# VH-VL binders against L-cysteine S-thiosulfotransferase subunit SoxA (soxA), part 6

Target 1, 259 residues: L-cysteine S-thiosulfotransferase subunit SoxA (soxA), of Chlorobaculum tepidum (q8kdm7)
Amino acid sequence: EVNYQALVDADVKAFQGFFRKEFPDVKLEDFGNGVYALDEDARKQWKEMEEFPPYELDVEAGKALFNKPFANGKSLASCFPNGGAVRGMYPYFDEKRKEVVTLEMAINECRVANGEKPYAWEKGDIARVSAYIASISRGQKVDVKVKSKAAYDAYMKGKKFFYAKRGQLNMSCSGCHMEYAGRHLRAEIISPALGHTTHFPVFRSKWGEIGTLHRRYAGCSNNIGAKPFAPQSEEYRDLEFFQTVMSNGLKYNGPASRK

## First folded at step 20 (VH-VL)

Design e5 (from b4 with light chain Y30Q)
Fold by OpenDDE, fold request of step 21:
Structure e5 (fold): chain C 259 residues (1-259), chain A 121 residues (1-121), chain B 108 residues (1-108)
Amino acid sequence: as target 1 above (259 residues)
Amino acid sequence: QLQLQESGPGLVKPSETLSLTCTVSGGSISDEWYYWGWIRQPPGKGLEWIGRIYYEGYTYYNPSLKSRVTISVDTSKNQFSLKLSSVTAADTAVYYCARTPYTSSGFFDYWGQGTLVTVSS
Amino acid sequence: SYVLTQPPSVSVAPGQTARITCGGNNIGSQSVHWYQQPPGQAPVVVVYYDDDRPSGIPERFSGSNSGNTATLTISRVEAGDEAVYYCQVWDSSSKHYVFGGGTKLTVL
């Protein structure tokens, strides 16, 4: 029988090894800070901003939403253990549903299961609730498991997506976030792929608001002239699954501020 | 109570375009937790998926029909539509509109009653 | 293209157990759903996600999925169970909702 976890662990080792080699002065745990781990000036500005994080009000709002009673008297808090500190539980592969389940999916599934309307994806209340959950989950270790063949298949789909060239620019995620990691592209320093999923949701200055990982994925697609996929599509969920697995051993540090 | 209802001509001539509309009531097609799809069934035969759409306009189509199929959504009318071009007798079928949860392994949980479309000269 | 294979027909006496199979390459790694379609009616889901049952569907209906075969089991079959049953999956490789060919269940 194939040990799929072993295969994945080998990939993680190679992936993280790549970045450790490219950025020998960056500690593994700091890759979750993106470009702020690479550029001192950017880091300084970021630290100043973090004194009064732009996402602070969103976290507070998310807390309120998390505890807001549904019509049936339950709440989001009723669906999640550990007081809602469950960021580290997601994403995971559901062996029964044979699909990757993200935190945002779980939030809306809880709402729907309790007779409430799901939140819109990418921004707004879904991002606020995610931000709150992320905030109280800070420091949790990324530890996504890939044990079954079905889970491995999902992982491989995410991996394929990550390395596949797309769009008018014929670029892959790896083409930018590995090959051009730490380099300037269009006046912006390209973040290394390692740690991409640890700090979401993010308040982006470009957005002027907080948004989810899948919103960012869509933006990346647009940047390379590729048609974006729908939020929580199989494509993006598998991508999230793969990227999160690649960040195993890092710590969750969301929500965060980004440009 | 969610209800789906197909509407459109029951007779289409060969080479013309089959056009159907699904009207949703008792719920919103803008519900972010669901896809909306079309399935057809030729008389005495099995079910064939045609395509699905998300309310934001994202579509997937049956590869065998992709070149002839267009599915669209009108959130203001709470409707979504099917167009199948260059029809032949092989396209004669009962056409169903249906809802499926917004997942990658979904099933169709609500169906319209179906509408027969006959392709004949 | 991914293919689901069902027997064209299954016959069972009232009170007995009917088993309808759905074959597919490594189907056990996919979520299988089952629909019941009475004559002249739209399909209705009777089993979803391999072995879950919608509210209102009798406990007589159950499902399993392993290896290359999913199975819909109908225990204590009644005359009203006579219908065509379809299995269905989402094939992520081809981005296709795939239905089996359908199995006509006849209650003798």
Scores: ipSAE 0.035, ipTM 0.671, lowest interface PAE 3.1, mean pLDDT 94
Fold by ESMFold2, fold request of step 21:
Structure e5 (fold): chain C 259 residues (1-259), chain A 121 residues (1-121), chain B 108 residues (1-108)
Amino acid sequence: as target 1 above (259 residues)
Amino acid sequence: QLQLQESGPGLVKPSETLSLTCTVSGGSISDEWYYWGWIRQPPGKGLEWIGRIYYEGYTYYNPSLKSRVTISVDTSKNQFSLKLSSVTAADTAVYYCARTPYTSSGFFDYWGQGTLVTVSS
Amino acid sequence: SYVLTQPPSVSVAPGQTARITCGGNNIGSQSVHWYQQPPGQAPVVVVYYDDDRPSGIPERFSGSNSGNTATLTISRVEAGDEAVYYCQVWDSSSKHYVFGGGTKLTVL
């Protein structure tokens, strides 16, 4: 039988090795802080902002939503173990359904299974619930498993997506976030791909609100002239799966603030 | 209770466009947890998936039909529709609309009763 | 494109066990769903995600999936089980819901 986890672990070491060579003074766990790991002035400003973070009210609202009774008397808390400290369980490959399950999918699945209307996928209450779950899960290890051929196929689809050039600019996720990581674009430093998924959801100043990883994927697609995929589509869930596997060994540290 | 009802002409001339509408009642087409699809069954033959749509406009189509098929949504009327262009006698079938969960490997959990469309001169 | 192969027909006596196969390359890496279609009616799902049953489907209906073959098993077959049975998967490579050709179950 093929040891798919060993193949994936080799990819992880090569991927993380690329960033360790490019940024030798950055501690591996600090890649979860994105550009704040690369730029001392940005880090100081971020540290000051974290005393009164812009997402503070979103976390509070997310906690209220997490515990709010459904019509049937249950709540989101009924669907998640460990009091909702479950960020480290997602994403995972569901061997019965043969698909990647993200935290946001699990949130809406819980609601639908209990007769509630699902949240919108990219922003709003789903991002607030996700922010709460992330906030109580800080420090949990990224440890995404790829044990089966079906899981490996999903991983490989995400990998191919990450490296594939798309859109009118003929650009890939890897082009920006590996080859150009650390360079500035406009007033921004391009963040390394390592650690991208550990800190979502994010409050972006550009958005003026908290939003999900898949909202960010759609935004990046638009910026290169590519049509976005549907939020929580198979394509974006497989991309999240690949990206999160590449961050195995780091710690979840969401929610976060970003430009 | 959710119900799906197909409507449209039962007879279409060759080379013209087959056009069907599915009306959803007892539920909303603007639902983040579902896709809405079309499946057909030629007389005496098996089921063939045509395509699916998410209410915001994202579609997948059967590769064998992709060049001829368009699925669209009208959320204000709680409806989605099928257009199949350049039809031939081979497109004669019972056409079903159906719902499937947003999961990548969903099954079709609600079906319309189906409507026969005959392609004939 | 991905192909699912079913036998055209299966005949069993009442009380016996019917096994309807669905062949596909590496189908064990797919989730397989099974539909029952009575004459003149829309299909109804009887097994999904390989081996789950919807509420109201008798425990006599079961499924399995491994390697290149998925199987719908109907134990203690009754006359009311006569129908055409379809398997179905989602093929991520072609973005296509694929149905098998259908198997007519006859209870004789």
Scores: ipSAE 0.710, ipTM 0.873, lowest interface PAE 1.6, mean pLDDT 92
Fold by OpenDDE, fold request of step 21:
Structure e5 (fold): chain C 259 residues (1-259), chain A 121 residues (1-121), chain B 108 residues (1-108)
Amino acid sequence: as target 1 above (259 residues)
Amino acid sequence: QLQLQESGPGLVKPSETLSLTCTVSGGSISDEWYYWGWIRQPPGKGLEWIGRIYYEGYTYYNPSLKSRVTISVDTSKNQFSLKLSSVTAADTAVYYCARTPYTSSGFFDYWGQGTLVTVSS
Amino acid sequence: SYVLTQPPSVSVAPGQTARITCGGNNIGSQSVHWYQQPPGQAPVVVVYYDDDRPSGIPERFSGSNSGNTATLTISRVEAGDEAVYYCQVWDSSSKHYVFGGGTKLTVL
């Protein structure tokens, strides 16, 4: 009998080991801060900004949305345990549905199940609600499990996606976020892949607004001249699943500000 | 090579239950990399997805039909089945069984030849 | 629910190029598949994943997908290409396989 969790744990060890070797002066727990973990000056500036974070209003709005009654009298709060502090519960593999379920997916599924229109993906209210949930979930440990064959298959699909070269530039996620981590590519410092999923949603200066992880995935695809997948597509959900698993042991620290 | 074949009565009375079986040959329904589904086509109209099933018994249904549809699988016979209850004339259609990959972006790669089911008194 | 919109019919002369469109909100972000259904037959996929082609399907069949429109292109149309063509996606939000209404291609 195959112990899939053991296989995954070995992958996590190797993956994290790679980054610890490449960045020996960076503590494992700090990789969730992206490029700010690599550059002291940038980190100082970032910390200053975080005293009055640009996403603060979005968190407040998200809280309001989270508690806003549906037409049937229920609310998003009705769908989630622990007062909504459920960031650490997602993503997970649903053994009955045989698919990865993300936080944003769960939010909209709750709305639809209660007769409400789903939020648009990537930005807006979905990101605000996600931001609120992330904010009250800060400090939760990333601990995604892969126990079944089906879950492992989803994990492997995400892994395959992460390492597969795509687009006009023929680049993979790993090609940038592992091989060129900490280096300048075009006008941007490439963040290490480790910890990518811990701090979403993010307020990006480039966006001028808050957005989801899958929005960022789409942006990366565009950057390499690859066709983006739909938000919450199996491809992106599996990618999120894989990347989050790779960040096991880190702490959730969203929402966050990024360039 | 993989083949799918629909079987069942071609005539069903209104309010009764339509029942069809798809027999799979040349491959295993227990292949974990595929779903098995039903699609129908009313005469002169387009294609409508009914539902899909995984070999472990997990299903997704068309929301418009969910209350009346039951799809089941029999791995021992390498078959899966469709039941549609409370049928009306609107359920008259050619019914296809088909295979689709274990992916959200999948297409239906193998189809049965289809079987006409007429709802008539 | 997610909706795919196709023109009801397209007519072309033999040897010409037929283009069948499939409209959907941000359809360019999704994988679109195309089926050919000859009269009295089951559908057969002719283009999948926007622009890829199954083995056995002629190179005359190609696809593109961007923005809000996917397009099936059939070059050097032959009489045997006369059929109804359907586009299809998976809508992850509603967990639904969605087909377009179909386009009848007539070869003049």
Scores: ipSAE 0.000, ipTM 0.466, lowest interface PAE 13.8, mean pLDDT 93

## First folded at step 21 (VH-VL)

Design f4 (from e1 with heavy chain S30D)
Fold by ESMFold2, fold request of step 24:
Structure f4 (fold): chain C 259 residues (1-259), chain A 121 residues (1-121), chain B 108 residues (1-108)
Amino acid sequence: as target 1 above (259 residues)
Amino acid sequence: QLQLQESGPGLVKPSETLSLTCTVSGGSIDDEWYYWGWIRQPPGKGLEWIGRIYYEGYTYYNPSLKSRVTISVDTSKNQFSLKLSSVTAADTAVYYCARTPYTSSGFFDYWGQGTLVTVSS
Amino acid sequence: SYVLTQPPSVSVAPGQTARITCGGNNIGSRSVHWYQQPPGQAPVVVVYYDDDRPSGIPERFSGSNSGNTATLTISRVEAGDEAVYYCQVWDSSSKHYVFGGGTKLTVL
């Protein structure tokens, strides 16, 4: 009988080991801070700005949306345990449907199941609800399980996606966010892949608004001349699954401000 | 109350383009929770998937048909369409439009009534 | 390129149990859906995600899936159950919705 979790745990150790070797002065838990883990002065300035974070109104709006009654008298709060402190439960592999379920999928599934119109996937109210849930879930452990053949197949699809070169520039997620992590690309520092998924949703200064991980995936695809996949597609959900597994042992720390 | 209705020519000449439209009523095609698809069935034969579209334009096509198939959406008319180029008698079939949930392993939960398209000279 | 294999026909007496199989390599790692197609009509989903039923489908329709075989089971078969039944999966590697060849259920 194959121990799929053991295979995945070995990958996690190798992946995290790469970043420990490449960034020996960065604590493992600090990789959730993205580029601000790499420079203490920038990190201090970023932390001081977090006293008036640009997403604080989005969190309040997300709380209101989370508790707003549907036409049938239920709310998003009816679908989530622990009062909505559930960021650490997502993503997970649903053994019934044989697919990865993300937090954003679960939010819209709750709405559709209760006769409500789904939110747009990449930004707006889904990102506000996600921000609220993240804000009350800070410190929850990243601990994604991969225990069945079907879950392992989804993990491997995400892994293959992460390492596959694509687009006009023939680039991969791993090329940028592992090989060139910490290097400058014009005015930006390329963030390490470890901890990418722990701090979403993010308010990016480039966007002027809060947005989801899958909005970020689409933006990165466009930058390398690749056609984006659909938001919350199987491809992007499997990528989120792989990336989050690679961050097992870190803690969720969203929402966050980013450049 | 969701309804899907196929429309288009019932007779197409060989080498021409088969063109069908599916009109959606009782629901909205620009729905983030669904894909919209085409399936066909040659007379006396089984079901064959043609392709699907997400309303923002993302498509997957049956590999055996991919070079000849285009599926598109017109959200202002609440419609999606099928074009199949260079048809032969083998493309004679009942054509169904259908909806599937926005999941990896979805099933087709609503179907149109189907429309027979005959390819002959 | 993933293939689903169904028997071409199954005959059962009224009141008995019909079992329609859908064979595929490692199909137990996939979600299987089943459609009923009465003569001259569009298909209708009777079982999805292996063993769930849509609203309005009687409890006597059920499904199972393990190993290399999924099965649609119809208990207390009625004459009105005569139809062609199709199984279907999604194949992620080829990005393809795959249907079985269909099984004609005859109630004698």
Scores: ipSAE 0.753, ipTM 0.885, lowest interface PAE 1.4, mean pLDDT 92
Fold by ESMFold2, fold request of step 24:
Formats: C-alpha cells, structure tokens, sequence
Structure f4 (fold): chain C 259 residues (1-259), chain A 121 residues (1-121), chain B 108 residues (1-108)
C-alpha cells in the first residue's frame, strides 16, 4: 500500500538537487571525492598521492586478513560472494532481523559465527579488511533499497539524526555538511554530505592510519561537543543507511585518503 | 561453555543500594559483538529489563528505573555490575544477568541462574 | 512506551498444537523473540528473529510474525513443554527491551 521507495526516492532527488544547485560545476559522480571535487589544489595533490596512496599497505594487509584461515579452516572469504567484491551490497536493511547491516557488522558477524574474536570496530584490522573489500569493489553503484515499513523506519531514524541539532554548538550534520559545505573551517574545507559514505574507509593524515566511517562520526560528534554513540550502534548504522541512500546513483570509490 | 553467575547480598534494607555482580566465564566480557544486561522478575510476576552495557561503557537503561540504576563493567575481572539506589519493597525480585548480541533487534541468548534479592528491614 | 500483550494462559492436551500470541501495534515490523521459563528456572530462548531456533531446540517450536500479532507455535506438545512463555522485542524509540506479560502453558 505505501510505496516507501517512492518516498525515499523523492528525498534523494531533493537532497542531490540541493548540491547540484549549490555546486553546479561539480558532476554528480564526483561528489564521492569530497573536497577534492570542490578544490583544484587539493585535487591535484590527491591525484599525485594516489600514485602511492598511504592506504596501500592497509589494503594489502586487508587482503591477507580476508584470506587468512580461521581455526575451523574457513576464512572471511567463505562469508562473502564475488570473491569479496561486495561493497555495493552494504549497507542494507535486513528484513529478517529488522535492522541495518553495515559492511563492518558483516565482517565481525562472519568472525563470530566461525568462532573467532571480533575485530575492534573503529580502526585496525576491520578497517584494513574493509579497505581491501572497497578496493576490489570500486565502481559498484550505490543502490540502497528502502522497501518495507521497517526499512523506512530505520531510514527515518537516520534522517532525524542527520538533521537534529546536537552538542554544545547546537549543530547538525546537515548544518555543517549541507548549509556550510564548501566553506572554510580552520584550514579545512567542509565536505558536502553527498557522497560521504562512498569512499570509506579512509586514511586520514590526522589519524596517521586507516579508519572507519563510524570513527569519523564519533570525531565529528566530539568536535561539536556532543556525546558520541557507540561505534556500530543502531544510531550510527541508521545514520550510515540514510547517508548512503542519499548517495544512490553514485559509485563506491573507497578506500580514500583525507586530511 | 559460556556461563554467567550473579553474586551479591540477598537482603537489602529499604532506602539503601542494591548491588550485584555478574561474573562471566567461558567467554570474554570485552567482546565487541555483545551487550551485557540485567533483567529482573518480582515474585510471581513477569520479566522487566533493567539495562545493558557495552564493555567500553555505553549504557541504556529502562526509562522507569533510569534515575536509580547504574551498570558498570570491570574487564580485568571479567565482570559487570548493577547498582540500584533507594530501594523499596517493590524492588524485591529475582535478578538475572544476561548477554545479547551487538544488534539492534537482539535477544538475550545466555542467562545467569538468577539471584533473589529481598528488600526488607 | 511500547506494549506487548499475551494471553495469561493457554491449555492444550498432550500431542496437540499450542499457539501463544504476542500482540503489539505493528509488531510485524519488529523482530520477535520467545523465551521458555520453567518454574524456578531462568528463561531460555526458544525462537528468535521471529522464526529461527537456537541449536538444541526441537523443530516442534516455530514462530511467525505479521501485522499486529506474533505467534509461538508448539506442535505435538509434551508435558515437558509446560512453562511460562514470554515474547520480547527491542523498542528503538525508547531504547527499551520490552517483554510481554507471559503466557502459562498448561499441558492437560
């Protein structure tokens, strides 16, 4: 009876339309490159860096981890189809469990199901495995479905989170990454929200290491004086779901390097 | 393999703090895939969830109890604890500790044996 | 706060099928879990995510969930199935694990 996908598709059109209007010289597909799509100097530096990217060793370590046998003789490879080229399958709404499943959740679920200790959520080996999977999935389309009432409820929780003002600075994700997108904050340009989730995990020079989207969420929360939620909590998974739906039609392009 | 065991005083005076500890064996409490929770059951009545904790300190509490409840974790002892302040006779119950997967729609897959705590003078 | 409603009791003859309902507004959009609690014992999950069974739970236990009603079905009921059964969901809006009031299954 209710066409939830149509409601969501209208939101996607409005959301992407906002950025097309604010940045008319940026191709839709280039929003996955964040500030590199907005700033010529940053783009030149990024292209040079991609010849020898700082995440290169993390991708190779992730490949080794992906194929490393568990005690039971299986590996992460046994849980994922297409040889692990599955970035485009995540996040999705699991209609049986009535929850959003992220790539990082699926990685740890595979480990736990096979008697292995899960990885830490924000960084380290989970980010390395995620980087490998992303690297072999480049070019897969973002096409997140929202077809049931339960999926729509998760989408709306993520949407509410994205627009809600929080913290001592009384700021929202939308305030920074829509209204102030492209403006300077300190020495950085604020990236547009469109395409945020397509390029994770990222090696950030500020971190000196590769890290996950949810590590970035916690960092942004702290910057505005808001209490972070747990990594891979329902709140952050629903936020990732909403943000990724907003990027439907773009292509996955991770891992990436960022300042 | 995994076992949870509640421990603590079985008798607590009104207005004092109820304090229980759950000891986990056959598994690790500093596990990224699980939450650790407390559920209680007054004699002859149904189950009431109290709260849960992720080992890094993130908590959710039952809204009806939130002002009086604290859950904490000690990973070095593989334990998590419940404190319920300002108790009354209404807090007399069997208290269970339990584990739930790190999922939104989780269920409590392992339970302790339960311990009766009586609130009386 | 989200409310789950269960009948207080259900009686069935041995060998027959017991059906225990769990009512809730739009419960079909939630994952429903079922626990068995024999007298004096801790609850044990018998069905989770609507219709999955833990290892060691016989196929006689099954579940369904749609609309405003979830149902635990116990086929070929045995005397050992006599217990109180609770349904449970997670309510995201209140951040609360909600249990039904329990249904006492009596095997006559």
Amino acid sequence: as target 1 above (259 residues)
Amino acid sequence: QLQLQESGPGLVKPSETLSLTCTVSGGSIDDEWYYWGWIRQPPGKGLEWIGRIYYEGYTYYNPSLKSRVTISVDTSKNQFSLKLSSVTAADTAVYYCARTPYTSSGFFDYWGQGTLVTVSS
Amino acid sequence: SYVLTQPPSVSVAPGQTARITCGGNNIGSRSVHWYQQPPGQAPVVVVYYDDDRPSGIPERFSGSNSGNTATLTISRVEAGDEAVYYCQVWDSSSKHYVFGGGTKLTVL
Scores: ipSAE 0.722, ipTM 0.875, lowest interface PAE 1.5, mean pLDDT 92
Fold by OpenDDE, fold request of step 24:
Structure f4 (fold): chain C 259 residues (1-259), chain A 121 residues (1-121), chain B 108 residues (1-108)
Amino acid sequence: as target 1 above (259 residues)
Amino acid sequence: QLQLQESGPGLVKPSETLSLTCTVSGGSIDDEWYYWGWIRQPPGKGLEWIGRIYYEGYTYYNPSLKSRVTISVDTSKNQFSLKLSSVTAADTAVYYCARTPYTSSGFFDYWGQGTLVTVSS
Amino acid sequence: SYVLTQPPSVSVAPGQTARITCGGNNIGSRSVHWYQQPPGQAPVVVVYYDDDRPSGIPERFSGSNSGNTATLTISRVEAGDEAVYYCQVWDSSSKHYVFGGGTKLTVL
């Protein structure tokens, strides 16, 4: 019998080992801070910003949305255990549906199940609710399991996506976030792939607002001249699944501010 | 309740473009939780998926038909459409528009009644 | 391309149990849905996600999925069950909704 978890654990070890070797002065736990773990000046500015984080109002709004009653008298709070501190539960592979379920999917699924309209993806209320959930989930350990063959298949699809070259620039996620990690590209330091999923949603200065991981994925696709996939597409969900698995052992630290 | 209705010409000449529209009522096509698709069935044969579209314009097509198929959406009219170019007799079929949840493994939960399109000179 | 294989026809007497199979490589790792299509009508889901049943569908309809075979089981078959039944999956490799060839259920 194939031990899929063992296979995945080996991948995680190798993946994290790569970054530890590349950045020996960075503690494993700090990779969740992205480029701020690599650049002292950026880190200083970031710390100053974090005194009054730009996402603070979004977290507050998210809390209100989380507790806002639906027409049927229930709320998002009714759908989630642990007072809503469920960031660490996602993403997961649904063995019945045979697909990866993300936090954002779960949020909208709850709304739809209760007769409400789903939030638009990528930004707005979905990001605010996600931000609130992330905020109250800070410190949770990333621990995504891959137990079944079906889950492993989804994992492998995400892995394949991560390493596949795409777009006009013929670049892969790994091509930038592994090979060019810590290096300047277009006047920006490329973040290491390790820890990518720990701190979403993020307030990006470029966006001027808070957005989800899948919004960021779409942006990366555009950067390399590839057609983006739809938010919560199978491609992006599998990618999120893979990347989150690769960050096993780190701590969730969202929401966050990024450039 | 949600209803889907196909409309368009029932007869198309060979080499021309088949054009159909699906009108959605009882629900909004810009519902973020669903895809909208086309499925056809030649007389006496099985079901064949043609393609799907998200209200934001993202599409997937049947690889065997991709070069000839265009699906579009008009949120203002609560409609989505199918164009199939260079038709032949093999494209004679009942064409269904349908809805499917915004999930990878979803099923088609609502269907139109279907409309027969015959390709003949 | 991924292929689903169904028998062309199944015949059963009223009150008996009909079993319609859907074969596919490692289909047990996929979610299988079943449609009933009466003559001249659009398909209707009778079983989804392998073994779940929509509201309004009789308990006589059930599904299973393992290995390389999914099965739709119709117990206590009635005349009204006569239809063509299709299995369907999503194939992520080809990005394709795949239908089986359909099985005509005849009630003798």
Scores: ipSAE 0.179, ipTM 0.709, lowest interface PAE 2.5, mean pLDDT 94

